VHH binders against Integrator complex subunit 15 (IntS15). Designs and how they scored, part 48

Target 1, 373 residues: Integrator complex subunit 15 (IntS15), of Drosophila melanogaster (Fruit fly) (q9vpf9)
Amino acid sequence: MSMSIDSNKLLLRKGDMKLDNYPTCAVEALTRLETLIASRNKQNMVMQIISEFIFLERTPKDGDVRKSQALPISQMNLFQEFQLIIALIEYFSRPGRDATRNAIFLSLFGSHLTPQRSKLLSRLISTAVSGSVAPLLSSAGTWMQQVGCKTPLSLEVAQNIVSDFISYSRKTPEQLKQLPMVGPHFAANFMVAVADLYLNEQRSPTLNPPPDALLDTITEWMMENPTLCQASQQPLVLPAGAIAMPFTTPLAGLLRWVVLAPLVSNRSAYSNLHLSLLRALQQLVSSGESTALPSQDLMQIVKSLQSYCARLAESKTDPQADAAYQKCMERFAQAVQIALSSNCITNQIQLLCLLESLPPHKLMKIVIEAHKK
Key: E = the ipSAE of ESMFold2; O = the ipSAE of ESMFold2 at other seeds; V2 = 0.75 times the mean of E and O plus 0.25 times the DockQ between their complexes.

## First folded at step 22 (VHH; framework vhh_7qbe_3)

Design t2 (from s4 with S29T; at its last read DockQ between E and O 0.80; V2 from the best seeds 0.81)
Fold by ESMFold2 at other seeds, last read:
Structure t2 (fold): chain B 373 residues (1-373), chain A 119 residues (1-119)
Amino acid sequence: as target 1 above (373 residues)
Amino acid sequence: QLQLVESGGGLVQAGGSLRLSCTASGRTTWMGWFRQGPGKEREFVALIYDSGGSTYYADSVKGRFTISRDNAKNTLYLQMNSLKSEDTAVYYCAATPGYLVYDEHFDYWGKGTRVTVSS
């Protein structure tokens, strides 16, 4: 009820004083949200306050009935967007309860998503990476786990980090190199997202390798931070009674990179990344994480190899004599061996059948035969 | 008011498969499946975020059931494999526009579709 009174008060001032009162009204709204955010039955009120006073959105609710279900329209100018980014960085940097900060981050970016909120989120996260703003990155990591690392918005965030810190940078900034130390949960989730963007035929018609600087950065993260893939296994901090969504490791996506890389690249960094992935997989299995390589993710790799072998057949090339294919299969067999030996794969029989459909490879044949009963 | 309509229920043999669907009348953030067996309380089955995001399953169905969404069709699916007699229930589609999900707190519910697993 009190937020309805605050909304009416600010709504009365909307036309004449709202631009002069921004970002003050957003800061006041954030403070008032803290008293509401833990209540399971106040989410609609929280979302309305956020829409009206933080993102300055106007719903065309008195519009034509033919426009029912229309999304809100943002009224923010570029200066107000900048002011909001600064206010959010300051808010999330304050001492406070992790559950409250995480819930507020999710209330801002976990539902009612408009293109304007998506753009602002990407700028906010890139700014937080540049500033090494650990508490905000921790909330962003929680957000990415809750909504999923491969949603369109999560992928947009990952693409913008690559653009800002890899594509448009003379050299990889120290703040990106230090991201695993500053925000390990976010770094792990970023790796899940960015792994989906490259060497992935579900996202692109061709196998597009990651930029060299990104590959080098990810490889160094994995080499220097051997527990990084376990960063999201710590308990997710949310209000009492809220469902914490399960974590996802970057192992499967990065394995796809190293297995498929010989088809498109000769960079030695992929060998270093492969070794780090095998070590991380072994460690995750030892810690009791039995679903580190879901069979669905491995089947995606098989499909890409099948496509490559079909092209070899069209050009009358023997896959067993193709050095790139043999290298792909060597890396793949090593990872599959670890996963099968540790019972980490759901639908093991289906995977083994699919692996047999590929042109033979010595180590893979041994792996298949050892687990075929 | 968001409307949810389930379909795809029926009689199926133990060990068999069935695919449920739920058509939503509009956009929503979280969707899930619940079920109520004969003489039992309604229980959680599976949850999925918008845009093909995170999924979460009850332990009793993990590995056998798969939840998915087709946002272009506003449709939620539940692929049920390796069905057991214990899976016999009325299955309900649920949805919430919120930013957090609490197990007992969904804003919208369908009327349910019956699944019977015969031995």
Scores: ipSAE 0.810, ipTM 0.924, lowest interface PAE 0.6, mean pLDDT 86
Fold by ESMFold2, fold request of step 23:
Structure t2 (fold): chain B 373 residues (1-373), chain A 119 residues (1-119)
Amino acid sequence: as target 1 above (373 residues)
Amino acid sequence: QLQLVESGGGLVQAGGSLRLSCTASGRTTWMGWFRQGPGKEREFVALIYDSGGSTYYADSVKGRFTISRDNAKNTLYLQMNSLKSEDTAVYYCAATPGYLVYDEHFDYWGKGTRVTVSS
């Protein structure tokens, strides 16, 4: 969205060289930032250069008298937004310099986010997926892990990929199918984010399944890329001294899909995904000093099953006789058994107590009793 | 300049719980908790990104402490459970608007709130 009504009048003004020299000033700014980006003491200067020369922003105090706007206002028109995307694709396509590239990506999209920067980030990442731009996607993966895969902006990025490549595409493009090979860290973090968007009653009052093509794509990713869920476990490459935030695995969120799926779907892809998740859980080797799977994610599954059983009670249906509930519990018990045996769950006692609140299931009862005695 | 005001400190018995708050005068990107025990150097406790994003904890507090933020109130929290005598310290809120956090170098610091864990 442009702050200018008539960009031609702006170009005719002698004192405004930004419009005549864009995107060249953004490219020059990126080069200048490479010498500054590793310094902890220069972050404010870096952010000011980015705001002024890359995103063409002005503070409300200097260029806008309205009191309701505390954030910078972008003066970019749509053509300049397109030019910036092309410049950023070119910049982030350069090989090597991983720590510098990642830090610059974070400096652009890791702080001082305006709605315009957020929209541009989503377009940039979708363009990078279409172009199979591996270095950019590597930086986007680092960004997603550093800020968090479930933040509103991370979820917006994931939602836009689903829209661009699944919902509004006639056939799932090869570039999306190849994403695990081009950008495995980003693909893993995308799975964390997109898993949160569907079959998740914490985000929606109903269990909304993922689109069929998305489910098929993720299932194929998991079957064909057995180490994909571990791609985020490598240390982040950041400037020396920078704190690297910990990884999140997509396993808990995808497990929620496969466990709850019988309540809303009979698609066989969920069975294939479930088998892939069990394999991944079996192959996890933790240090024994930290457990990577937060029990809170698994407890969301229990709460959704409790809600379903409450609805069964309203219709006077015994959960033991309900085929969907029994299938959910079979999948859940298999996963919980493996995860507990592999020490992959935090707060195991709280989880086990909550599991006991569910209507009985033969395998789950065995699993609970084996770990509570 | 961002102002940080901690509250919620006090005396608590070992095994007990306490919740610290830190109110910021404006929005910022990264917030964290640090602590300084008697005769010790200040040490990192926990870090959280804006919008309730990623979190990171010192090994000594993992599983016992939970960091969170309420963006609407510009408030940072530290829920401290299963408190031990070694958790006795002055707890400081810290913040930076930057895009990266470097070690314990934050742009803004609160004055601290004292937590005493008795046996």
Scores: ipSAE 0.808, ipTM 0.924, lowest interface PAE 0.6, mean pLDDT 85
ESMFold2, look of step 22: ipSAE 0.769; ipTM 0.909
ESMFold2 (binder alone), look of step 22: mean pLDDT 84; pTM 0.863
ESMFold2 at other seeds, look of step 22: ipSAE 0.677; ipTM 0.870
ESMFold2, fold request of step 23: ipSAE 0.788, 0.756; ipTM 0.916, 0.906
ESMFold2 (binder alone), fold request of step 23: mean pLDDT 83, 83, 84; pTM 0.860, 0.857, 0.860
ESMFold2 at other seeds, fold request of step 23: ipSAE 0.807, 0.800, 0.762; ipTM 0.923, 0.917, 0.907
ESMFold2, last read: ipSAE 0.749, 0.800, 0.808; ipTM 0.895, 0.918, 0.922
ESMFold2 (binder alone), last read: mean pLDDT 84, 83, 83; pTM 0.864, 0.853, 0.855
ESMFold2 at other seeds, last read: ipSAE 0.785, 0.779; ipTM 0.911, 0.912

Design t3 (from s4 with G98A; at its last fold request DockQ between E and O 0.75; V2 from the best seeds 0.77)
Fold by ESMFold2 at other seeds, fold request of step 23:
Structure t3 (fold): chain B 373 residues (1-373), chain A 119 residues (1-119)
Amino acid sequence: as target 1 above (373 residues)
Amino acid sequence: QLQLVESGGGLVQAGGSLRLSCTASGRTSWMGWFRQGPGKEREFVALIYDSGGSTYYADSVKGRFTISRDNAKNTLYLQMNSLKSEDTAVYYCAATPAYLVYDEHFDYWGKGTRVTVSS
């Protein structure tokens, strides 16, 4: 008897599985999409295939919904969600062209965002961090830059990582600590997102510091990976002709952390992070298209300091005698001085005028006068 | 089918400001502004992702124009400052459900609103 013949029949049967068998239909749909994904006039077809075969979505029935367009309703159960996560990790781990992989990721998560797709994306990325799945994280980095690091979904992804690896310790923190080595572009964009979540009065009426472990992780990343913020300045790899959205540096948001931290914390990690940010600012090479410290971000810091000084005035405390305010201003002045010397600030005149509105600080006054002719 | 209605156009003096609005009948992934000046072809002005995401501007308007959207009102805005005579055009709101944007690939267009900048 030939073992070869029986083995061939088994292999043929497994290769002949029907496309509507989940998750097999999702895997086969992903392969089909590769022939379509680079065509600019096939995007609607791609989205329909994804909705039907990958996310198992149906359109609402009964009635005309043209006046209020509704997103598809997912029929996916939790087991199918898990099967899809595994299938996507397998798919993105295969060798292939970056432009194709990135376009597939964007086709899955860059449009038609349902609550179910958003939940699945957060889980998928958290799993990819745990598994150090570099190609998937590279595509996630491209996705986050393309849609924006501060969108609700990007912030949800970032918050889920903080929850899983930091706040609830559901997953080992080792893979998060290694993220800059595995997915530097995603790590940089993750820093933009988490910087927005904490010590940010645009998000909360109070200055809520990051969890200690998150602060320590970000500080370690910046100290051990001095070019991390520059890694995300590489051109996005997308299909020919697609508009590539601009990069946002994490430096401005992290500077807000270190400048405002003396108002809420004495942790030494902020001093280490501050030094790393100063070094990063000194090493920047302006290309004329990217700026590390937009003046609007720096003006947000001024607003928070103005609010604090207003509270000091109500308590009849002189800002020059307040140790926390003086420390904030020392850090701020050091960063502004370096950024001005490196041409890393847009609209410098407006910023300098606003800085003069703050209660005086010795170093900041010198910096302002040196650059305001 | 998504419907787009622009408003806010008018006559302004050079150096002045206007804010254009575009109300959409539903939500979409990408929205943008285009314009067509007298005797010219339609040209790209600005692009924004859903939920106030990333933005992209034509070089001719960078630093002067700001695109934004209010997802609660399904409304896209274009704040135009430091207006120049070259900004005189009919401004069109555009939208696409696509996951990648190419310059010419927008599925839905408004009827336009006229902006005239006098010297």
Scores: ipSAE 0.760, ipTM 0.901, lowest interface PAE 0.6, mean pLDDT 85
Fold by ESMFold2, fold request of step 23:
Structure t3 (fold): chain B 373 residues (1-373), chain A 119 residues (1-119)
Amino acid sequence: as target 1 above (373 residues)
Amino acid sequence: QLQLVESGGGLVQAGGSLRLSCTASGRTSWMGWFRQGPGKEREFVALIYDSGGSTYYADSVKGRFTISRDNAKNTLYLQMNSLKSEDTAVYYCAATPAYLVYDEHFDYWGKGTRVTVSS
């Protein structure tokens, strides 16, 4: 249709869409996109407007790189990046429809991902946490659910928050502590992502615990917000006809932390986190569209315990006499018992067989026997 | 201009397994699998975001099929386990650079690969 092409040419001829008028041209592009964003047939035009006027991207010339496989080159300087962050925070703070804001956020960061856009996204979300910008954080939560909480970019966003609020400052700022109240969906998805970064032998050859301040923050979130793990279960608000991707809870990743923690730490925060996880698990409702505890995550915990027990055997230490192992198994058995009673685990038979391979533990044996017949 | 080439189709007994591949000529945000059985409409099977991101499955295949991507090879996979006679279809790879996915509104489609499940 000529309308889409003619509209873009008209906007380019207006002074407010000129590249020399940054960030005003980005702000005005965002306004124009609102009439286009819900149209399934206009997504390519939306992406072109975003690339040209918001991120200032240009297609490389033929002689510089292979043209059909090259990503656009961003021409933004550092000051323009800062101006864009401010403009986006202002834009997402405006009153408006959730479906429109969520679609705009996805159009900016859900496709055509360049390293520049990825870096800018991490800074934008960190700034929104500092400013308690609830509408932006709500759209970021939708974004993480749509693309996946464990993608490299989602993990980069989570890592950047840990760096900015935990590692860099040495303090837990009030704005991070309040994240569950300001953006509960984003906070839940952040916990899924950050839980994957620590005490996870799929990502590191050793069990690396989370920083103490991060552990304390997440423990406090869970204790003070008992329904936080269910925050993503509300329907996503997207334009009509768009496919809403399923949610994930942080329960499995945080359970891995509390079960494996005795192998590397004696911090009492893990006991408090464990108790809050058991309470959250008891409240969980299985809907059938997603599971709270995928069996693969639980099997990962078993494999880490098997590896630890193999090391004990090499050192001629009996696992049944090892205090750390016994504490791991006590926590694990309590969680598995609740999860099996609530029907929150898929493929229970495979899990039970794998649990039998671990050195015996009194409570775990009772749990296994109760569910075999 | 993006080209999608499916492979891995064939004849398999009910209860068996088969793995489909789809090689893309470039990277894209979303990829998915669709299928068309004899005398039926083409139907959605599975969807996956870039870099091993979120996944979504049709109810008829959930728990039996697994979608995955290898970005280094620009290749999409569909691991099909516990196959049934009703899984017999031509399977199509689809891709889109879009930021939202609507039903069958994909920009690029493969020619398909036939899967036959015998009883």
Scores: ipSAE 0.791, ipTM 0.919, lowest interface PAE 0.6, mean pLDDT 85
ESMFold2, look of step 22: ipSAE 0.730; ipTM 0.895
ESMFold2 (binder alone), look of step 22: mean pLDDT 85; pTM 0.873
ESMFold2 at other seeds, look of step 22: ipSAE 0.738; ipTM 0.899
ESMFold2, fold request of step 23: ipSAE 0.761, 0.753; ipTM 0.905, 0.900
ESMFold2 (binder alone), fold request of step 23: mean pLDDT 85, 85, 85; pTM 0.872, 0.872, 0.872
ESMFold2 at other seeds, fold request of step 23: ipSAE 0.728, 0.748; ipTM 0.884, 0.894

Design t4 (from s4 with S51T; at its last look DockQ between E and O 0.73; V2 from the best seeds 0.72)
Fold by ESMFold2 at other seeds, look of step 22:
Structure t4 (fold): chain B 373 residues (1-373), chain A 119 residues (1-119)
Amino acid sequence: as target 1 above (373 residues)
Amino acid sequence: QLQLVESGGGLVQAGGSLRLSCTASGRTSWMGWFRQGPGKEREFVALIYDTGGSTYYADSVKGRFTISRDNAKNTLYLQMNSLKSEDTAVYYCAATPGYLVYDEHFDYWGKGTRVTVSS
């Protein structure tokens, strides 16, 4: 056993891992990283090992203007990419080691992302869904919560699942239908991400509804898994001392779907989803330190309704006589009433003031007056 | 070497608003805000992953402060609303390329910008 003669930054010799022995060097690197991954002082060394021996990347050589912002350049060929996907599936298929497994997943996909790493992540997760690889999906759920369900890469992962299992499938595969049972944390975070992609004027100038099969799948998930929206409320399993980022519930985004849907769709499936969401809201118990339904997300619904009413004014249509608006407001009032009664909304005064700015609706007026002073 | 430069500090009345900015010379995975009040130890304020990413706030500022990033401008922001005298401090921008964040273990720090909140 020889000791490293270099700084902690350069602990590995080329003789310890052979690049021409791919994917074996990646597998060996993963094993060696397990003893290093939880040390806050060794993160740079871990990232260098990952870049060089797992993703086969090099530092750009041209210019030095801001090397700290330069992205590594992948040198992997297509066969090596396939070999790496297989190796990662095998590595992450082993049960146990939750904190270590999660930290390694974050070290691979939570920093220094290149286009190649992003592509590989999406293929890895879709493969794990197809194979019902529960430990990998658990780490992917932790990853998505830690980096954020609405970051571009998280949304890309969600879009790829919709493409692979909804858009390019004759019928929704059983593996997707069972995802809440296999990987409930990932399924909840997937719902946050996919809810953000549709019926959301923050993402698109038009209200684009979700694909019908996706809507049906989400509705079934909610009906059959009543605690799914709270699956991420358990503390994240990370190395001791690491900061765990807070969860985000899919409830607000899904409420936006059901409230805004009458503006663009007549599908009865939204009524089924609405009932499921009301049940989920009724079952919530809010503590003083936790908020399951941020009022800021609900205020986005109000803004979309205001925009719709402005368009009605251009057409000289009274919102109180518009059937779609009335149905939106009925669903919204029912959800707000239950959410306020369950004490699961933060900053309620700001929301109530904004709700008063909408054209009057009988049930919503009753809800506002019951909770405002 | 990543450079961090804060701006936007100043004197503001209680109840007012102020926006801090931190311009970075490059992109990094995690950025955050810390502050040090008179006679106090430096304390955590807010943390954010990449643009649009997960956010985390100290309890003392939650609901009043909003952290955000604009990767096109390599800029971190802290929108401070409903300011209190207790918010008076030097505010520091911090960043790390790491994959986990531990307490105040950040690789890069700015020099700070002073915020004074008067009654």
Scores: ipSAE 0.729, ipTM 0.896, lowest interface PAE 0.7, mean pLDDT 85
Fold by ESMFold2, look of step 22:
Structure t4 (fold): chain B 373 residues (1-373), chain A 119 residues (1-119)
Amino acid sequence: as target 1 above (373 residues)
Amino acid sequence: QLQLVESGGGLVQAGGSLRLSCTASGRTSWMGWFRQGPGKEREFVALIYDTGGSTYYADSVKGRFTISRDNAKNTLYLQMNSLKSEDTAVYYCAATPGYLVYDEHFDYWGKGTRVTVSS
């Protein structure tokens, strides 16, 4: 058929002009991918087009490595990387169907990940935050929920935002403060990721608090945006038939911050954050498919408190007399009471038994007794 | 070609537990478990993205089964608790390098491991 001959000639022409026509060939590839994205049987072709024409990657030869199966090697120079970032921002800023944009974003950064693609993603997202590029941030939010907020790449993206806008900045930029308004889904998923990076003994042997400016920013986000923790509950918009991964709320990770904070900090921002989290717990809409506070996450808080109490025992300090422990338990009891009343916890019996293993606290004892009967 | 090898199937009493494993010859973006009961069509059980990633479960197994993944060993797991006679099936490991997952479209399949739940 005549279309087959014309298609082969078009492919050869694009291949011949790939390096001479950058970033135009990447923009053309993105446009052509939109029709291919909807074809579930074309994912291999889409990934090859992306690798060859967008990221300028080649497959290693035997001479390049001893093993013939290795990750693609990027051939992009630094200027081409910058050109691609600009082209992607322009592409995602154009009007279009959300399902298509989200699928394109996932095709770029949801599979076939190379170190170069990971670095470029982090720079792209930081640029989109700085530029308040809402449609790109919406696709990034969908991407983060689909792959998971706690994957190594998602955590790397979150850490790079903290570095770019908190750690290496003299003042928190307005664009970061505006993030919940510009990209609420991404902001909520960012909070899940960054909550995992701090005050989390699964990631560090030491309870390291978040930077003060990050804490202040998240506290303000929660106070000024009362529905922010529900933003990740919006249905994902993906091509028909594609499996949409479930939402995750930042409430569990942020609760761990406010409950454990008295062990390492006296900042008043944690009290404000705690109140905002209690209000969010009371307002949370639940379904039969997931819970806002899985008992597994709450048990991690208990483990950190157990570790602290073991250190108190080593120094012969009574937990009942330790002001930090008592404050942790007061905050924890308040959250547990609301979560139980809101039916937000699975496997309540296991959690309550584990809570009884901690040194007694007056309010927590009342909460346990009210719900074990 | 990616190779998937399941193990851990067997006979277990109702209410019991069993852990399935699937060793992959390489790393992929998405892995999942499917099952086919006697005289039934193959059905979705659970899905997971790379280590630390999102998980999704069929309603029939939610709360009882846990999917997990160890990238260092290229191994996918399915912890099955509170087993019922309806869980009797051949369980298949599946994987795709793709960027979107459809419940009927996986590129690579294992040969399966049989799980029998007696009353």
Scores: ipSAE 0.714, ipTM 0.889, lowest interface PAE 0.7, mean pLDDT 84
ESMFold2 (binder alone), look of step 22: mean pLDDT 83; pTM 0.861

